# Miniprotein binders against a7ua95r516to809, part 252

Target 1, 294 residues: a7ua95r516to809
Amino acid sequence: ASLSLLSISDLVPDLQFIFFWMSNAIEILYFIQQKSPAYMQTIELMDDKAGSKESLLSATISANEEAMTILEEVIMYTFQQCVYYITKTLYVVLPGLLDCNPFGTEPSSEQCRRAAGVCVCAVCVMPEAVRRVVSVFQTTSDLLQQYQVHSEIQSQMFAYLFFFTNVSLFNQLIDKGPARGWFQRSRVLQIQASVKILLDWAKGAGHNHLAQKFFAKFCSTVTILASPPQQLSQMSWKALCAEHPSLKPVQLHRILTQYQLMAELGPLPIWQPSSEDEAYIYRTVDLLESFENH
Short names: E, the ipSAE of ESMFold2; O, the ipSAE of OpenDDE; V2, 0.75 times the mean of E and O plus 0.25 times the DockQ between their complexes.

## First folded at step 16 (miniprotein)

Design yj3 (at its last look DockQ between E and O 0.89; V2 from the best seeds 0.83)
Fold by OpenDDE base, look of step 16:
Structure yj3 (fold): chain B 294 residues (1-294), chain A 85 residues (1-85)
Amino acid sequence: as target 1 above (294 residues)
Amino acid sequence: DTSQELRKRILKLIIEALRLFAEALKLARSGNPEEAEELLKRAAELMTEAADIARELGDPYLIDFAELLLEAVERMIEKLERRLS
């Protein structure tokens, strides 16, 4: 099947298998962590027959350490596999979010409407492009809950997925935005509304802090681009840097330059980078976000 | 003491079973689910032996550990069999 047709639903059986393996490994790891200290104490209280106790204690410590190491490797491997498959599905659906018109009467997917009548749930009223993205996250959440994955691992997974989503959306917006008209105010407002729906979902799912943290760059970019020319033209470079600390100087400069072109604004001296930042605005290597920094 | 040597043997069996469990995952993910199932079956055999020895010794920790790993392995075998059917 072409990557373009791969839905999260198609991956659910494989993801379930991986999550099941992960959960079993976590359960065993937790058992060792909880029960091994008491067992070692029990060994310490055993009658010492010719140093046999010390040898058993040493063997037990070594075995527990090795067991935990193996289990941690399994957990890490399964985690990486889950992230790999989930991010592939995100890669396919995320571009649709930038092209989405959330204000349009696009018929909500017939599927939810057919089964339960007019479902007015937050997901059913979402634009299709937003719903597809949310479906990936919701499916992930449901699987994590189904297999009772530890909250820390859940948080790490969502942190990475939000990071990936932010990097993907940010890079696409910066790279393709001008050519695709995504920097037009009307289109920016659509993007802003779509992202708000996603953030609202994340808040409802208990991931508000993570979403705010990891979507900061994309949200800052969209906020700047959504700003009226009259308002933005009154803000200095320093003020914009202070309000949007998640943006590197080169990124902010690129956004402002493209905004200026789109809004047909003449050169604005107040948007000139400071002497301190002037060297950084030419670091084109830092313009796009890297997927490796996490 | 024969009892301490038996405990050490149980621990070795557990570690070997865990290695097989980890390797089975890699095989299953590389498109070799049948070979993965074979490793899990071997792990189950090891844990059955380990649990039996542990029960004979009356060591609660080793019983629980071997049985927990056995159950996990058996669940994984069942899951693999369902995917292969």
Scores: ipSAE 0.833, ipTM 0.962, lowest interface PAE 0.5, mean pLDDT 91
Fold by ESMFold2, look of step 16:
Structure yj3 (fold): chain B 294 residues (1-294), chain A 85 residues (1-85)
Amino acid sequence: as target 1 above (294 residues)
Amino acid sequence: DTSQELRKRILKLIIEALRLFAEALKLARSGNPEEAEELLKRAAELMTEAADIARELGDPYLIDFAELLLEAVERMIEKLERRLS
């Protein structure tokens, strides 16, 4: 069947098939882990009239090791297949979060944007771009629960999806932000509101700790850019590094230079890098994050 | 001794069925669902034989193992047959 990377709903039949296979493999693996030790002991207590007890015990150990290896490979293969297809849909829908206006879906949306520091969640409606991302996460969560996938595997799945989301959003913001005007304060506040909706979903779904861990870099970036100039100008380079440990020196430096441009500020002496970081702020190879690391 | 050789045979059948189960997954995912179904039907035959032998022996572990794998394989066959209709 032709793969659509634009809609998670088109992938549901294939994902159901893969999760069903995974859940069967997990059930069998769990059976072996729970029952095999006691079975081994019953073999040792069997009558050894023909002298074949040692051979049966050896065969049982070997079979259990091979069975668990096969099942673990099935579980890994199915996990990788799910992640592959789900992240393909995320890759397509995530950039829309950076362009959407969560304040513009109600008659009072213009007033909400002007008062964005007062109340975001009370007056905002989920824009379609945010809904598409939430739909991917919610559909994944529903499938994992439908097939009763073990909670540890569900956590591993969302850890990877949140990692992927963070890398994709951070890289797009850093790489395309100047050309797209995403560093303007009104745009940053819109982005912040959209990310808040994702964080609220993650909290309601029981993944708050994972979202806080894996969104840290993107959230730190948006927090800096959303800060009022009067507040941010009071923080030294050292203090900003300490407040935002998820950001590398080159990343923090880039964010601060974009902040200066959007706020029409000149260079600030207290934002000068520390002597130990001076060599690192020009390492452009460290600017963007890799999808292969987490 | 005959009882112990039958238990070793059940273990061999289980491992062969697990290999067929894993191979069928890869076939189904690479566009060969008819071949995947053939392997699963073979695995079901192996697990039916294993379960019958295990029941004659009265070995609860091997009965449960064979029946669990048989149920998994039968559910996958049903899933593939719906996709092929």
Scores: ipSAE 0.784, ipTM 0.955, lowest interface PAE 0.5, mean pLDDT 85
ESMFold2 (binder alone), look of step 16: mean pLDDT 84; pTM 0.818

## First folded at step 17 (miniprotein)

Design dn1 (at its last read DockQ between E and O 0.94; V2 from the best seeds 0.84)
Fold by ESMFold2, last read:
Structure dn1 (fold): chain B 294 residues (1-294), chain A 80 residues (1-80)
Amino acid sequence: as target 1 above (294 residues)
Amino acid sequence: SMTYEVTIRTDNPEYLELIAFALRMLAKAMNLRVEEVRREGDTLRIRISGTPMQVEYFEEWVELWLKQKGIDARVEVREV
């Protein structure tokens, strides 16, 4: 079976094994870093019997650095394996965010809560597609905490996962959006609501700064597409670039073109690219983002 | 330079692979040569070569690391 078809729950035993070794390698590395200076000072204060103290110290420094290098390589390898497994599950579940309706409800999962007198018509609910993405992030967070992984490593992992999420959603929207009708205003508002749920999860988990940083391109895209025509038509190309610096000229041009088609607007003079940017709106190699894969 | 045998006996045999890895890394970090590592049930035996001072510090590092990790184990070091 393909790991890209497995849920995050199916991967938990493998992830537990990898997190166990990553966490312990980090702890051993830290232990060596904290204890080595005093040990080397002991060698420096040793009686120099045959003038071999300097050679022993040099060999010990070298061996110490080799041990730390091995541990750093184990940490890097296990980190990459965790990210590989987790992003494989994200890749499978992320497209559903673009197709779901967060203003609708699942018939079975929330029936008891709704029967208790809660009016679902006035509130946004978490559709199964959003729940699956949140589940991947929450399971990752739970495992990192379970194995007491250092907070800086946890931040690096979520930075990459949010980056991956942004690239995946942006690329699919740009590439498949015209054929799938994802640029229609009602669909864009649904997508915006789904992303809001994900951003709220990130804020509650203590990762707001990372989410703001790494979701910027997709969020800018959705914000532009969700804007009412009366408001957006008053914003010049220069103003849009200033408000949305994460978007490359070719990307902004493509988004505005799709907006014009969806809103049935003709060309707008104030959306004419600057003379400097006009050379870049045709750079199709810059349209889609890279996952920065190995 | 002499050879020592370090014996680890633990109530947590599920940690023996981790303990073996940690001891190899700690020994390497102190420039001790690891000659042999073997597991006999719930007992880990590692043979290292170094000076008495190096091995004394190695024993102290191992005991401290085990305590920090919360692994209930007994460390025995003998010259062989």
Scores: ipSAE 0.789, ipTM 0.956, lowest interface PAE 0.5, mean pLDDT 86
Fold by OpenDDE base, look of step 17:
Structure dn1 (fold): chain B 294 residues (1-294), chain A 80 residues (1-80)
Amino acid sequence: as target 1 above (294 residues)
Amino acid sequence: SMTYEVTIRTDNPEYLELIAFALRMLAKAMNLRVEEVRREGDTLRIRISGTPMQVEYFEEWVELWLKQKGIDARVEVREV
């Protein structure tokens, strides 16, 4: 019950605190890494009175490593906390993306934070369900920029968030799609359009490569489902595997089976899995994606 | 080893917790023994034990770090 009311805006103060410490811990770590070699060299150049120099150097190296380890732990902890809070908000808003009709004229209820009045920016003209998802990512991006977080950490964060989003959307589509009618062509086209808006945002935000990489599975699924029966029925299992390498055989088989049912197609011999893949199509444990292997 | 007190005075008291953390990490990275860290209003005091050379480098690191962060602060070092 309480999770359904959690917006990204409500978490901004907490996230600001975490991002502040994360960014500063990274900066301190980098500072130490840059300054320590010269400091160590100074110790090395000291007059060696009775072997005290080697012991001092060793002790200093050990202390330096310990300091860096503490900083790395702070960075890791703060990173995990950010991801935890942001993914909670994504969990709440992502289901709305699959039910979204982007072709409908829904009035934009949210004003762009960047403009006084009615903004016609790309975010403001988005369907509400898409805008809510984009808002989570945009808020994350804005915070990362505000606190000048190192670019590598930004990339890692977006990689994980896109991974999480892909897994969540894919699993929901595969599991609930047939029952909710998301496999119907009209609905699939809505989903495809909604995802395109999200991908266009990611491209505009400078995360095109990451988005393409981590959304590949969901995009492949939507692409197959959006394909006209006349076109898809001409594609062999091998051709589909080659075109959609992000899909496991069991996943592709499930998608095609559900497509066949939805389109009222008879059995298609050309969609029969190869002898090599036949054993894998029954691995139902591999049907849904896991959140653990990232 | 001698004991020194490093005093940080800043017009940006909102950063005192960060400064304290940074000072601890810098001191640790230099193998300086931190004996005490105190906050007194808008002033931070850290008591450290080390060689004169270590303390000189520590002062330099603290000043450079503060400058890099854009924090206006005065650093004072005294032997205690």
Scores: ipSAE 0.838, ipTM 0.968, lowest interface PAE 0.4, mean pLDDT 92
ESMFold2, look of step 17: ipSAE 0.779; ipTM 0.954
ESMFold2 (binder alone), look of step 17: mean pLDDT 86; pTM 0.846
ESMFold2, fold request of step 18: ipSAE 0.782, 0.758, 0.774; ipTM 0.954, 0.953, 0.953
ESMFold2 (binder alone), fold request of step 18: mean pLDDT 87, 87, 87; pTM 0.848, 0.848, 0.847
OpenDDE base, fold request of step 18: ipSAE 0.834, 0.833, 0.833; ipTM 0.967, 0.967, 0.967
ESMFold2, last read: ipSAE 0.781, 0.746; ipTM 0.954, 0.950
ESMFold2 (binder alone), last read: mean pLDDT 86, 87, 86; pTM 0.842, 0.847, 0.845
OpenDDE base, last read: ipSAE 0.833, 0.832, 0.834; ipTM 0.967, 0.967, 0.967

Design dn2 (at its last look DockQ between E and O 0.95; V2 from the best seeds 0.84)
Fold by ESMFold2, look of step 17:
Structure dn2 (fold): chain B 294 residues (1-294), chain A 80 residues (1-80)
Amino acid sequence: as target 1 above (294 residues)
Amino acid sequence: SMTYEVTIRTDNPEYLELIAFALRMLAKAMNLKVEEVRREGDTLRIRISGTPMQVEYFEEWVELWLEQKGIDATVEVREV
């Protein structure tokens, strides 16, 4: 339901233009911040022959702040435009992660689990769906480096991209998972393996801390769904909440409901929500995540 | 308060739009009035109004910024 030609490579010329101005606005802002104190001090030390020194200083402070404001607005606008273009591309490619098979043509959940933990004999081939997502992240990283964007801005951008990825994958899984068969155990194990490839990319790119923080909700969901019934049935509601603090009560309840359906289990007393959470497990407004930044 | 013309000539004319933006921001940060900005081929001319002291610091900031950015350019300031 998005535009048919939203590959990241098609957007590179627009992104290059935006990154150029963003990076330069940041550098000019930093330059002014570093030079202004000494300049203001020079005004303070002037001979006050006409008694106009304080008026000049006040006007200069105001003008300096106006320049800073203009630069901050350029930085904010260009950052928002970069994120808009990049996330538009991500939104199109992310659902494919939930359908792909990283284990090849004939996966066995037990055999794939053994191989997925360590590369035993064959090279792990990245599925095309995963490659498309990694390509967006890698192209973004390459452009940020090409234009020498400040490292703190690079971190903020990847924080948002990982946040967006988490929200998109979680919402797709919860909303479309039953109809698409994504809660089948073999599919959950395939999804888990695909996400590991993304996490490995983030770690290798120097963004491990951000990925751990912002993928927590989706990773928790997949971890629960991938758990063997014998193991999961021994964990109380309280224990699951404690182990997966990123999940809201309504979200955890929905995930356990899907697990029960898939494993053909009836209600388990140990999964009864706590009295505090019972009021909130039906809050449908809290089920799906918002794409809005906090 | 006097009017000065700052002339920038560069071996990298693809950067002239960036240079114009940077000079406007540096001038504004110093409370210098930018009266006019003109591009004539590989040359950028900016008219600013301020005290001789302000313009002296502006020229210094422009030269430092160009050096930091690695833009090979000449800066000329003259009273108009």
Scores: ipSAE 0.774, ipTM 0.953, lowest interface PAE 0.5, mean pLDDT 85
Fold by OpenDDE base, look of step 17:
Structure dn2 (fold): chain B 294 residues (1-294), chain A 80 residues (1-80)
Amino acid sequence: as target 1 above (294 residues)
Amino acid sequence: SMTYEVTIRTDNPEYLELIAFALRMLAKAMNLKVEEVRREGDTLRIRISGTPMQVEYFEEWVELWLEQKGIDATVEVREV
């Protein structure tokens, strides 16, 4: 099946299977971790009639560690598989977010799965492109809750998914933005509104801190681009670096350069990189974010 | 070491694969040798080799784990 046809709904049965095993492996691991100390203590308190107690204890410790290692491998494998499938789905739907006009009356084509009939919930009133992205995250959240996955694993999963989303959106905006007109103020405002809807969802889902952390680069980029020329032209390079610490000097320089072109502003001395940053603005290898650094 | 057969009977046969996996992991964590795991319809049988003390703890762990999972099952242990 072409990647373009892959919906999160189509993956739910497979994901359910994986989440089932992931959750249970975590529970078994935790169970063993809780019970093993008392068991080992029992062995330690046994009468050493044959001098074999130490060997038995050592063998038991080793066996216990091996069992836990196997469970950890199962957890890691299942986690990776979940992330793999979910990120594939995100990859398909994320480009639509940048082209979305949230101010337009797009008919909600999909009914909220939570309600029978016409739903006016926050998800149903979302633009279709935003709703598709939110649907991936919501489905993930619902599955994690359904299978009662440990909160730490839930946090790790959302951290990675938000990271992936930020990298994808940021790279697309930086690379294709000028050519697609996404740097135009009207388009930027649309993107900003769409991202705000996503962030509001994340806040409502209890992931506000993670969303703010991992979307920082994309949000900073959009914030700069959404700024009126009159306001942004008064901000120095140093001030912009301080306000947007998530952006590398090369990234900020690229954004400002493209902003200048779009706004038909002449060269602004105030946006000139500091002598300290001047060497870094030419590091084009650092312009786009990597998926591997997480 | 003696050989024991642990039999799990449940009205929730959908969990038999999970139970089998859990039993293997619990047995391994206790340094019990798993000789065989068999599914016969709605019954799971695991053959393990160990000391009487190990098998007693294994039975307890299996029962506690099943209880925590909310799986209604009976556990029977016999020497073979």
Scores: ipSAE 0.834, ipTM 0.967, lowest interface PAE 0.4, mean pLDDT 92
ESMFold2 (binder alone), look of step 17: mean pLDDT 86; pTM 0.846

Design dn3 (at its last look DockQ between E and O 0.97; V2 from the best seeds 0.84)
Fold by ESMFold2, look of step 17:
Structure dn3 (fold): chain B 294 residues (1-294), chain A 80 residues (1-80)
Amino acid sequence: as target 1 above (294 residues)
Amino acid sequence: SMTYEVTIRTDNPEYLELIAFALRMLAKAMNLKVEEVRREGDTLRIRISGTPEQVEYFEEWVELWLEQKGIDATVEVREV
């Protein structure tokens, strides 16, 4: 039964249960927040016949805060459980983005030619690897909408999913890229195109600013690697750092080293790290990213 | 402090666990003590202790919350 939980479709019943309770806990919390001021005012306006009004108000404020704390803990726990299960499925499907060829998708079937004035196969022949990742994002979006989860919580969910996606793709590219040939220019262009499809999904789903923020490190990496040697060799270390602030010095150094090997460039003086960065280019603890929340 | 019994009847008994949770949280937020919660088929009965004024406010919150959720239920409050 464990292996059947790796697919997003297999997890939907469990996610429906968790989203149901998360959504309702959020709504109860906001209901209490909305209604509590008027209730507290009723206590403040109460006739103080027994001299106990201030004690009653204090106890009620404390109880009110305790109730809201319990609801916040339920929301946090259910949110973390959703993220845990969704990212487990996402972890399985993400590596395929680095190996797929979005340019090799050819709409040649008879069904594509029958389409009335439009070719619908452009979406249907999208690389399977990209489709699997989009399916995880789309299923998550559909569930959040089905259960009417508050928009701020929906944004936090996608912020973490995009963060997770960025970390997973970046770490795999840096760690496995040399052995897998992923630094070859034609592969980098294929990877860039595949990520563009994800970014387009995020824009259409109303999450463009979250995707721009949280994909920054991976996107910066592929942008550098996709650059023509004539263009990149004109950029100094300091200029590259300024253009790509999401990359740590050790990460930028590694990317440029792989670029030099792939493009058969010798050492370039303008790529020498600044004096303040020299100490950091060998910090291997900083090379790969943590999946911890930022 | 007096004891009241709040009775919830609904055509949608699948919501009774949610209703019970909501009522516990609403009561706690008002500093009302929940003495007992029991379910009898499609009926939920909750005993709470508080002042008459607090319980009237609680009933208003419960009815508003049920309406906001779109849960078709009847709410009855009686002193016990």
Scores: ipSAE 0.756, ipTM 0.952, lowest interface PAE 0.5, mean pLDDT 85
Fold by OpenDDE base, look of step 17:
Structure dn3 (fold): chain B 294 residues (1-294), chain A 80 residues (1-80)
Amino acid sequence: as target 1 above (294 residues)
Amino acid sequence: SMTYEVTIRTDNPEYLELIAFALRMLAKAMNLKVEEVRREGDTLRIRISGTPEQVEYFEEWVELWLEQKGIDATVEVREV
């Protein structure tokens, strides 16, 4: 109940605090890393009064490493907290993406309406369900930029968020798709259009490579399901495996089986798994993606 | 080793917690013993024990870090 009311906007103050400390911890760590070598060299150049120099240097190295370890722990902790809060908001809004009809007329975003009345910006023309997802990512991007978080950490964060999003959407589609009618071609085309909007946003935000990498599995699934029966029925199992390497054999088999049922196609020998893959198509444990394997 | 008191005064008191954290980390990285950190209003005081040379480097690091952060602050060091 309480999770359904959680918006990314409600978390912004908490996230700002966390990003502040994360960014500053990174900066302090970098500062120490940059200054410490010269400091150590100064100790090395000191007059050796009765072997005290070597002990002082060793103690200083140890203390330096300890300081850096503490900073790294702060960075890791703050990173994890950010990811936790952001993924919590994603968890709430992602299901709406699968039910979204992007071809409908939806009102502009509240933010743009307040600022300009009728806004036709890329975000305002987005379906509400897509806009909610994009808003989480955009808010994250804005905060990372506001606090000038190191580009590597930014990339790691978006990598994880895209991973999480892909796993969530993929698992929902595979598990609930048949029952929800998401495997129907018309619905699949809606999902495909919604995902394209998200990918276009990611491209515009400079995360094109990460988005393509981490959404590959979900995109492959949607691509297969969006394919006309006439086209897909001509593709062999091997061809589909080669075209969609992100899908495990069990996943591809599940998708094709559900497609076949939905399209009322008889058994297609051409979709029969190879002898090499035949053992793997029954590994139901590998059907859904895990959140832990990242 | 001697004991020194480093006093930071700033017109940006919102950063005093950050400054305190940074000073602790810098002191630790230099193998300076932090004896005490106190906040008194808009002033931060840190007591450190080390050699005069270490404390001189510490002062330099603190000033450089504050400059890099764009925090307008004064740094004063005294032996106690």
Scores: ipSAE 0.837, ipTM 0.968, lowest interface PAE 0.4, mean pLDDT 91
ESMFold2 (binder alone), look of step 17: mean pLDDT 86; pTM 0.842

Design dn5 (at its last look DockQ between E and O 0.93; V2 from the best seeds 0.83)
Fold by OpenDDE base, look of step 17:
Structure dn5 (fold): chain B 294 residues (1-294), chain A 80 residues (1-80)
Amino acid sequence: as target 1 above (294 residues)
Amino acid sequence: SMTYEVTIRTDNPEYLELIAFALRMLAKAMNLQVEEVRREGDTLRIRISGTPQQVEYFEEWVELWLKQKGIDAKVEVREV
């Protein structure tokens, strides 16, 4: 099946199965963790018949650890499967976010269309491209809540999904942005508005801190590109580095170079990298973000 | 060690696979030897070997877990 046809709705049955097992494995794990100490104590309080108690306790500890390990493996596996399926869906819908014009008239969401009325909810007023991305996150949130998944696991999942989204959007913007005109101020302002809608959703969903943390690089890039030439040309390399610490020197240099070309600015000495950063601006291997090592 | 059969009967057969998994994990965590797990319609049977005291704790854990999950089930233990 073409990846282009994969919607989050199509994955819901599979995801429900995975979330069911993930949640229950977590619950069983915590149950065992809570009950095992008292159980071990009962063994410790048994009459020591010729060292049999110590051997029994050791064997029980080992068996307990093995059970916990199996549960942890189930949790890890199910978590990975969820992330895999959700990120596949994100991969399909994220490119649309960069081409989105949020200032146009957009149709209502499918979910609200069923209610036979013009819904003015926050999701229905979203541009279609933004709504598709938000739908993936909202579906994930709804499933996590439906299956009452432990809050720590929810946080880890959203952290990864926001990380993935940031890397994907950042890399696309840096790599394809110049050719697609995404560095033009008018287009950047559209992107900025679209991302703000997504961040506002994340804030409303209780994930504000995670969103701010993991979208920092993409947001910094968009902020720089959205800056008027008159303002940005007054900012030194050091000032820009300090204001946008999430950007590597090579990334900042690329953004400024492309900005300069787009705005038809002559060479700006004030944007010249410091002597300390000069060696790093040529590290093209560090230009794009990696999906690995998160 | 003696052999026991634990029987779970529930009106929620959709959870029988989960119950089976939970029972296996609980038994393992208690260092009970699981000899057999069988599903017969809406009934789950697990055969375990251990001391009477271990099996008593196992029954308690199973009942507590089922209650926590909100699964209405009857637990029966018999020596076999």
Scores: ipSAE 0.834, ipTM 0.967, lowest interface PAE 0.4, mean pLDDT 91
Fold by ESMFold2, look of step 17:
Structure dn5 (fold): chain B 294 residues (1-294), chain A 80 residues (1-80)
Amino acid sequence: as target 1 above (294 residues)
Amino acid sequence: SMTYEVTIRTDNPEYLELIAFALRMLAKAMNLQVEEVRREGDTLRIRISGTPQQVEYFEEWVELWLKQKGIDAKVEVREV
């Protein structure tokens, strides 16, 4: 059996353990935060020897801050462990988005309709590769809800998962796209359709703002590649930079180069980089994104 | 400064590890010294040292936290 296709469901027991402790550490931290002011006030109202009250209060404030720091460290550690395991499964399933055909010819949509009568279920017609990615996100969302994790922590987790997804897809497209044929027009349109399904999931799950923010680089790339030659050839370098600010000059230059090759266009003067950007279009250190640029 | 033993007995023994962690964090947040934590089946015993006033507030925090978490437990505090 192949562990390269390990599903998120195999990790659910381990994730349940980690989410249990993360959620409870958050709740204990908030309990202390809510109860400490009244407790400190009882020390302030204490009738005591000169100087003894002030020393006790100072020591208690320090100890209180230490306890909250420990809880914050537990929360950060458990958060990082959740993200680590979730992104390992996500890393395995994400490449399939670049290879899948969301327009497939299989009768899956007909089987869904016949089983449920008139079915409008988008998930039933979803390509398997897209479904696997959505399953990771949906399982994560379900676990966060099951353990009633604070909404800000839920947002931070999806911000990182979307950031990770963007970096992974962008890097693979740029690095492996020429050899894999991913810059072919038909493939770009398939990739665009698959990404739209993910964006629709994120919107429906209440994470639209995060997805738009953190998918911007990959989405800009696909948008450019999906543009008809008649439309794209009319856009100058400066116009493209303005429309796609998430792309670094070296990245935009590489994308346009691949577009020219696949559209069988010769060099276009209108795509010549601005003088300001010319120094940067060959910075290969900036071509691929780092997973540390969250 | 006096030593107290806090005993927790619960119908939900699956929560005892969480209770032990919570009590350690609550005690630390109040500047109480935790000297020992041990589990005896469905019973948790924690030894803390502090003033009688600090321990009284600690007991109140523990009972409030248990109530908020929905853990049905008997809390008993005794001077050692």
Scores: ipSAE 0.767, ipTM 0.950, lowest interface PAE 0.5, mean pLDDT 85
ESMFold2 (binder alone), look of step 17: mean pLDDT 86; pTM 0.834

